# Miniprotein binders against q9h3h3: the designs that were tried, part 19

Target 1, 235 residues: q9h3h3
Amino acid sequence: EDGFTAEHLAAEAMAADMDPWLVFDARTTPATELDAWLAKYPPSQVTRYGDPGSPNSEPVGWIAVYGQGYSPNSGDVQGLQAAWEALQTSGRPITPGTLRQLAITHHVLSGKWLMHLAPGFKLDHAWAGIARAVVEGQLQVAKVSPRAKEGGRQVICVYTDDFTDRLGVLEADSAIRAAGIKCLLTYKPDVYTYLGIYRANRWHLCPTLYESRFQLGGSARGSRVLDRANNVELT

## First folded at step 17 (miniprotein)

Design WJ4
Fold by ESMFold2, fold request of step 19:
Structure WJ4 (fold): chain B 235 residues (1-235), chain A 85 residues (1-85)
Amino acid sequence: as target 1 above (235 residues)
Amino acid sequence: DREKLIRRFERLVRRAERLLRRAEEALKRGDLETAEELIIYALMALKLAAWIAEELGDPELLERVEELVRRAERLLEEVERLKRE
């Protein structure tokens, strides 16, 4: 998936967003049903297009878990997109600072911790831990991509409601680690996603705001979280 | 705001308490690796809770965090001692 153009990545993301999602919604579904749902729909076996032998017969764009406190609020996405178009024609420089200001102005403040895992038991186990953390109220909302036809790594997204709230982002990192996740985490504000800005974008922007690295050994155990936009360690 | 910080503090302390309880259970059954991991997760939550307590300037909240940190550190020392045996 490295090397795809920004236009290609945006189109694939839009298609996944528009296809049906498999959702466990804690606001309407008892928590005691979660384990059965997880067993029925492991992300390493749920296929993007409903392949033979998979638990799903129709395309699935995402597998998601909504926590009891989840309140959908994308902010002023239409205004954000209009301002983005105007910015591109204005001659003003396009920088991480201008993206941050657009997000603040239009109240598109959500973001997500991302982890990429190969299909298999490790992915399914990680997803189950995240899903339980969401239903228990430790995290608000998470989603995982289904298995693609060509295989490759899948992504778990764990959302937070305000990328400018450092304590909230760190609280989510703590919850993710407590679910047993030890791999590298990267954090992307949703403003980049809504504008179709991915790693290989024409503006050379880096959509990763934070990185979290975890270790159990040595004198500095736990997460080490780096703010890459400001080159500051948060932890 | 202050109310939001207090709610976050309480969530983090509750998380740490649950993690330490689970660590104690793992230690009782001899699962030293699990106990160590749970203690580290608890200390991560307590570090954030301590920052919030300091931001609030509330010595009672700081004392609650420090008690739990000492509990976590005692458990970690015990786990490390047992792993060397």
Scores: ipSAE 0.808, ipTM 0.936, lowest interface PAE 0.7, mean pLDDT 89
Fold by OpenDDE base, fold request of step 19:
Structure WJ4 (fold): chain B 235 residues (1-235), chain A 85 residues (1-85)
Amino acid sequence: as target 1 above (235 residues)
Amino acid sequence: DREKLIRRFERLVRRAERLLRRAEEALKRGDLETAEELIIYALMALKLAAWIAEELGDPELLERVEELVRRAERLLEEVERLKRE
């Protein structure tokens, strides 16, 4: 993917964060209402700008599900950004280890598994599985992008609290797989997004820390999670 | 935090047990593909539970995981047998 495309997608995601969200909050809404909510707002039909005939009349940035244990904590993003600017000015080498240390220092530790799916039944079914897993407490929080006018792929994001906790990343992978998701997954820390580090950046930093592939058949059954930084399989 | 790890372990074990029950139900219906898929998901959860048990140094937790793994493997062998008939 071209660096321009990654920057464009990031800008679109940031703009979407500022628009209203359609949220199912399991902390305040009974789990028994989830199926009706999913039927009302299938992500393949919810439109980014509230197009005529869509379930939403107003713009929607994201569709999200919050689990009972969900607690929003973004850390010190402003301090992180200031430290990043100072680091760039210093001319010191910038490595994945440097970014990890910045993230830890400023408590910006969230990350997400990402999957990209075409609009349609498969997307809606995948989202329903993820939403159930969140409400059942197997996952903490997830969001899906609404349908764009161009009919491009939609993204499902499944969050973890700490990208440095390998076990937590693997637990989320296992829960996503148990929800029936078989496609390629990529894991990205939010720190890379906050610092504007995209694909093909000048520091040659890979924003994807983990990749997960799933296979049902053969000798290697299950999920294979690759640590991209070390080129080591974790599973 | 030992208590946090124990909670994570118990969540994984509960997931595996639920998946194995659903796999048994799928087998009763003759849905071998669904049964296999559910068993694979259970084994994934049990692998992570085993790692936690090892990290905790708790042989009782490890034994619980091993018992569930043996159950999953028996179900998988049954699925494979039925697919060959």
Scores: ipSAE 0.804, ipTM 0.929, lowest interface PAE 0.5, mean pLDDT 92
Fold by ESMFold2, fold request of step 19:
Structure WJ4 (fold): chain B 235 residues (1-235), chain A 85 residues (1-85)
Amino acid sequence: as target 1 above (235 residues)
Amino acid sequence: DREKLIRRFERLVRRAERLLRRAEEALKRGDLETAEELIIYALMALKLAAWIAEELGDPELLERVEELVRRAERLLEEVERLKRE
C-alpha cells in the first residue's frame, strides 16, 4: 500500500470525526431507552451522508455509546503532534518504541479494540451487544462507522483508557467476548490515529499492538491474544 | 497501583459470577450451547482474576478464584456429558 492510500485514509477519518455523531450517552439518557435507539439507528442502515431511505437525513461520522463512567481525556494531543513533527525532522529513526514514548510523555494513552464486519444482521447484532455492555458498565466507550456509499465492511471501535495497561486491555477483550463477539479483534493505540498513521503509512509502522482470536471448540477455548511487537501470546 | 488491581479483580469476579448464574439457568432450560459459551466467558474472566490475585500475592483472592473455577469446570463437564446423550 502507498502514501496515497494512507493520505486518503487520514482524510476520510478527519471528515468523519468532524461530521455529526449519533450518540447514546448513558450519563444523560436512561438505559431503558437503549433498545429503541438501537432499533432506530442500526449501523447497517445509518448512511454516511444521509441517503434517501436511511434513518438519518444528515451526514453521520460515527454512531457512539458513552457509558456512565465515560470521562473524555485525550491528553496533550497538541503537544504530541508538535513533538511528532520535531521527531520527523530530527533524523532519528521512527520506531514503535518512539511512538510509545511520545504517547506516554503527552498522556495520550487511550487505545481501541477493532472489529470489521459487513453490513447486515451480524454487524447490527454485534453493535447491539457492545452497546449494551457499555451501558451496563462492562465497557466504557464504543463507536461504529455508518454505512458507506460504496458499501463494504464497517468498523466497531471499543476503547480502553491506557494501552500500556495490558490487564486493562485484556479485561476489555473479556468483556467484548462476553457480549458474544467471536470475530478477530485487533488493538490499536490512539496515538497512531491522532498522528494519522494507518495501515499503509510511509514509516512502515504497524499500528496493531495486539490481535485476539476466539475459539469455543478444540483443546484451547477462549481468547488467544498475540502481542504483535514481541510475537508472544499473552493468554 | 494496588487499589486499581483490586478493583479490576472484583469486577472480573463479579462478571464471572453473573456469567455462571446465566450458564446454570441456560442449563436448566436445556440450552447446552448457550451454557457452554457462558462458562467459557466466565473462565476467561477468572483467568485474568487469577493473574491479578497472584500478582497481589493474596491467597484469599486466589482461593475465591479457584472456587469459581471449580464451579465452572463442573458445569462444563455436565454440559459435555449431556451433549453426548
Scores: ipSAE 0.814, ipTM 0.937, lowest interface PAE 0.7, mean pLDDT 89
Fold by OpenDDE base, look of step 18:
Structure WJ4 (fold): chain B 235 residues (1-235), chain A 85 residues (1-85)
Amino acid sequence: as target 1 above (235 residues)
Amino acid sequence: DREKLIRRFERLVRRAERLLRRAEEALKRGDLETAEELIIYALMALKLAAWIAEELGDPELLERVEELVRRAERLLEEVERLKRE
């Protein structure tokens, strides 16, 4: 069990969002430059604070790849947060349905598949596969955390535009798997992040909506995507 | 949005076709493990494409998916045959 509390990971993620990002933007940069960029900034070597000998001399919050169709739309995050505070004050029950409705009302619909990998070749290889998939238009946007001093696992985030679009979530899973990634994936809406809903929250809400497990052998080949809220397999 | 679904469908089909071509090349090289993996990825894409075709109510799209599924299944059978030899 990674000794970092969910709150600590969240705080680190927020701090990382404020630091400079290393971005490959396929809208402005030719796809032919991707391989050189990946070689220059392998995520296992890019350090969070720009350690000596790292590819980066300055702090890096995230390494990201933007696809050609990427359009940042964060919705009304401020309105969402205000509505959430009002809801908490009201003492009304808070359910996954409540959060879904808040997200819809404020157009905060983005979500992400998450994978955690140890620093090294496997991480860099996975990231390269994801980055290619983004540049090829199979995925919209992805980011990976830089290497921390403590040598902890790095996270790759692959975003979808709408966590309520089950098909879109499954499409992203399929694209991630096609990139050669076989590890456990968890899907989290950004609304849960914005509202501070983490593991062991006081409302007993599961912050993970979907879980994907991949299997090559046996009768069920491919991804098994579980809806955690309903405990139903979608695939 | 029908147009959005069609774009999604075409993306999935193109992915599947590329994966199947790569699987065929892997088979030619005798790389049965890679071939199998690529076929599985293709089938995953084709399953989603089938769902879109059904949602759109377009029999021509469904037929395109079914043809690719048959191709994938034939390749998988070949892989399995070669693994037993």
Scores: ipSAE 0.805, ipTM 0.927, lowest interface PAE 0.5, mean pLDDT 92
Fold by OpenDDE base, fold request of step 19:
Structure WJ4 (fold): chain B 235 residues (1-235), chain A 85 residues (1-85)
Amino acid sequence: as target 1 above (235 residues)
Amino acid sequence: DREKLIRRFERLVRRAERLLRRAEEALKRGDLETAEELIIYALMALKLAAWIAEELGDPELLERVEELVRRAERLLEEVERLKRE
């Protein structure tokens, strides 16, 4: 996707963040209620704007599941943005290392594995697997986009607390795979989103740090996680 | 943080043990495909657990992982044997 398409998708995601969320919170809701909640709000049927006949009558930005250990912490996003503006004004070179240091300094360390799936049974099944993994404490938090009017792919986001913790990124990949998900995964730090750094940006920064591919057959069984910055396999 | 690493290790080991039990159950049902998938997922978790055990420098934790790896490998060999019949 080009920079324009990436910017458009980002704007839609930001707009969705401002709409109401459908949330299952495992901190306050018994795990035994998860199946009923999943049946009530399958992602393939929940509509972005509350279309007639959908499970939701009002707009929904995201469907989310919070694990028992989930604590929302976004860090100092405002300080990060101010530092980023100052850096741009300085004319200093901007590298992936620069962004990593900014993220660390401002404690904006969250990142997410992303998967894109067509609406339908496979999406709902994948989401159910992720939701169970979150409630069981294998993952901390996940969200899925509702169905758009125009259709298209829906995105599942599985978060980690620190994109600089390679082991944590790999643990989340392992948990996603164990939930039965075999599709391509991409990992993106939230810092890139907060700074408006998308594909084909003027700084030539790649917002995708990791890519995961899964295979059952052959000599290389399991998940292969590629560090995109260094072009090195981590697994 | 050593305690954090130990908690992460124990979570991975518990996942692997659960997956291996499910693989054994699948094998008993003759579902070789499901058994193989579950074993692969277990081995993925055990690989990460081994890395943590090495970082901690704890030979007892490493031995626990190695025992589970041997169990997974035996199950995989059995699946492969049955697929050839």
Scores: ipSAE 0.799, ipTM 0.927, lowest interface PAE 0.5, mean pLDDT 92

Design WJ4
Fold by ESMFold2, look of step 18:
Structure WJ4 (fold): chain B 235 residues (1-235), chain A 85 residues (1-85)
Amino acid sequence: as target 1 above (235 residues)
Amino acid sequence: DREKLIRRFERLVRRAERLLRRAEEALKRGDLETAEELIIYALMALKLAAWIAEELGDPELLERVEELVRRAERLLEEVERLKRE
């Protein structure tokens, strides 16, 4: 249990959200420009704070691609955060059901599939596949973290608009796999992120709702998606 | 929401159709690994489409999925045959 670590991770996530983003917006930029943009800003070379030799001279919080049909709708995040503070002072139990209800009440329903990759060609290739899937309309929006000064794995986030819509979440998993992604995926509702709830949190909540494991060879091919809360395979 | 399910069904079927066309082209040029991958991705999309067709209770939608599944299965058999040559 490490409450101060969870609070530090929440602060880092909010700082990245507030810094400039590098965005390819298919709603305003022709799809034919995507490959040049990807070559200019590979995630393994775009640095968080604009290190020497980087393609970026200024800090970058995230690298993102918005699909043509992307319509931003974060819901009532301010109301969610206020209700969360009130809940914490109320003495009522804080459970996964509590968070689900808060998310529904405030319409903060988005979530994301996550994948973690080391910097390098594999990361850049995976990101390019995801970005193309977004521009083609198979996915709505995705982002990837820039390279940290200390190094370490980077994260690609692929969003869905409603974590309670299981078919929509599975549809996104299918699109991610069709882009050539074979690694472990985990799914986290955005409500956990907006409230700063990470794996080492004081409430012992598990922010991961689903896991997707992919197998191409053998007799059982495709994604196996596990519902972590119920220990039930969805596929 | 029936309209939402229908839109999702159509997206999944269109994805599967594109994947199978690409698998057929990969097969024609002898790229068996790519063909196999694309067929598997198509079958994943079709599985979800079938669940939606069942939820909607629409036999025409289910038949569209089943036709594409049969096409995918035929292609996979062809890939396996060529691997053995």
Scores: ipSAE 0.755, ipTM 0.919, lowest interface PAE 1.0, mean pLDDT 88
Fold by ESMFold2, fold request of step 19:
Structure WJ4 (fold): chain B 235 residues (1-235), chain A 85 residues (1-85)
Amino acid sequence: as target 1 above (235 residues)
Amino acid sequence: DREKLIRRFERLVRRAERLLRRAEEALKRGDLETAEELIIYALMALKLAAWIAEELGDPELLERVEELVRRAERLLEEVERLKRE
């Protein structure tokens, strides 16, 4: 069934959003405390439901860092959701272009670079690098999922404020790479998340807007960023 | 927005300068792999800064970027030379 997987993923995402988050907020916490906080709450050891032996005894939905200069601007999310419902009943086609226009009209322009890593030192090291980049002002805000299941991958999300601002998205990619991150990155505008649109959705929409692939050596070293919506290389 | 582009340009140049200084320190201690990585990251930031300088049509900003690119390329050549030794 076309909608089943998307509805399941949306419900699980909502549950994580509603549980407590572990937050380092550089707007109210001195940067010198970051390293101790990272050591206390490595994402490979913070468990989703507070397993025995973990640093948390209660459920954790997300581990997050907010940068010193972060000023949240999610836009008109409720107006977006209402317009989405109206669009679905209108009989008009639902395409990536109509979602982009809804996001622009309602100023819901944030998005995120995503990376998926297995629990362990590599995940914790990557998260620490991202968190430092946020506190130092190279990135605005990031979060990482806690450990939910033995053998499962975790996700680091690095947010940008405007998916239509290609230079801003590329600037964030540059900051992520400078933190030592070499794996595949995919970029998802938040409009898809707020509307509950995931990979296996009934409209066959692809929520991935950009992909970044990194090459350390060779003639094309650095990031190669592709715009999936327009099938164009940005870099 | 011109002011937004200028602020982004300055952030990217500062990022590149910091990365090149760290690459020089890594080179001094013989850590050639770290030096190479940092230089590549600096060049990534400088590529974006060059784009912005060209969009702004400001030759002085472009010259700042080109000077840093030349510095990065000289450091990369030195790293590659030392790796062959």
Scores: ipSAE 0.827, ipTM 0.943, lowest interface PAE 0.6, mean pLDDT 89
Fold by OpenDDE base, fold request of step 19:
Structure WJ4 (fold): chain B 235 residues (1-235), chain A 85 residues (1-85)
Amino acid sequence: as target 1 above (235 residues)
Amino acid sequence: DREKLIRRFERLVRRAERLLRRAEEALKRGDLETAEELIIYALMALKLAAWIAEELGDPELLERVEELVRRAERLLEEVERLKRE
């Protein structure tokens, strides 16, 4: 939509993962310092490459907040990738179920709710709400992309430990909504990212498992979470 | 893991209770919009809590959720009443 292919965005995200992160770690930093940290590093002002006048002088890949219960576990990504290559070579049919099973087998179960926002106050406010929710233990971990030079949309990623745990996915949605986020959310397992499965892939796999829409008015007040694979509303 | 589900339940209930208290405070301030949003967030949490209670087969937990839902609904009715005045 923003002129970048899904592949380009993914490549950029992977490159960003290798650059330094600005992290607020609630495990080591008092929650009382969060507001000062947010004020120091508003996502709309933190630049990807450390532009002059930005809060950062060096490149920043992501701005992140770690909750008290956060434990980084990516699983066996290398084993996953090897199994995926072997599967492709086998010529066996590849389905969403296949990927789910690969993810389970290799313990690569993380997924994320994604929201895209234009740089500015709304983004910073959204991020502040998410960051607070993480520090308060409503969410485990979140990250936001820094401002790009071109001023494109920034992405906030809110992670869950297990994309196969529907309850956990819904809990995270609820917490995001409670943080004041009203925009469209899409949920993507990390396994799709690790395997390079993006939109319009040759296997016709949809990397978006869930979509959440929020409404305050009308017959359906609250969040509507759609299972994209089954085309069923979960809420 | 039953214990994990119970912990999740309690977290959701605590969230809902906090949101409802904040909604009541917003109502007292005449901030009907904020009150409504907070109630909706509480109801979302309570829905998930109800699901957990059902999964656990625990009628006591379900009753606790239902009580909070009734509280949320009463608050919502009050907000809606005040919005019409």
Scores: ipSAE 0.797, ipTM 0.927, lowest interface PAE 0.5, mean pLDDT 92

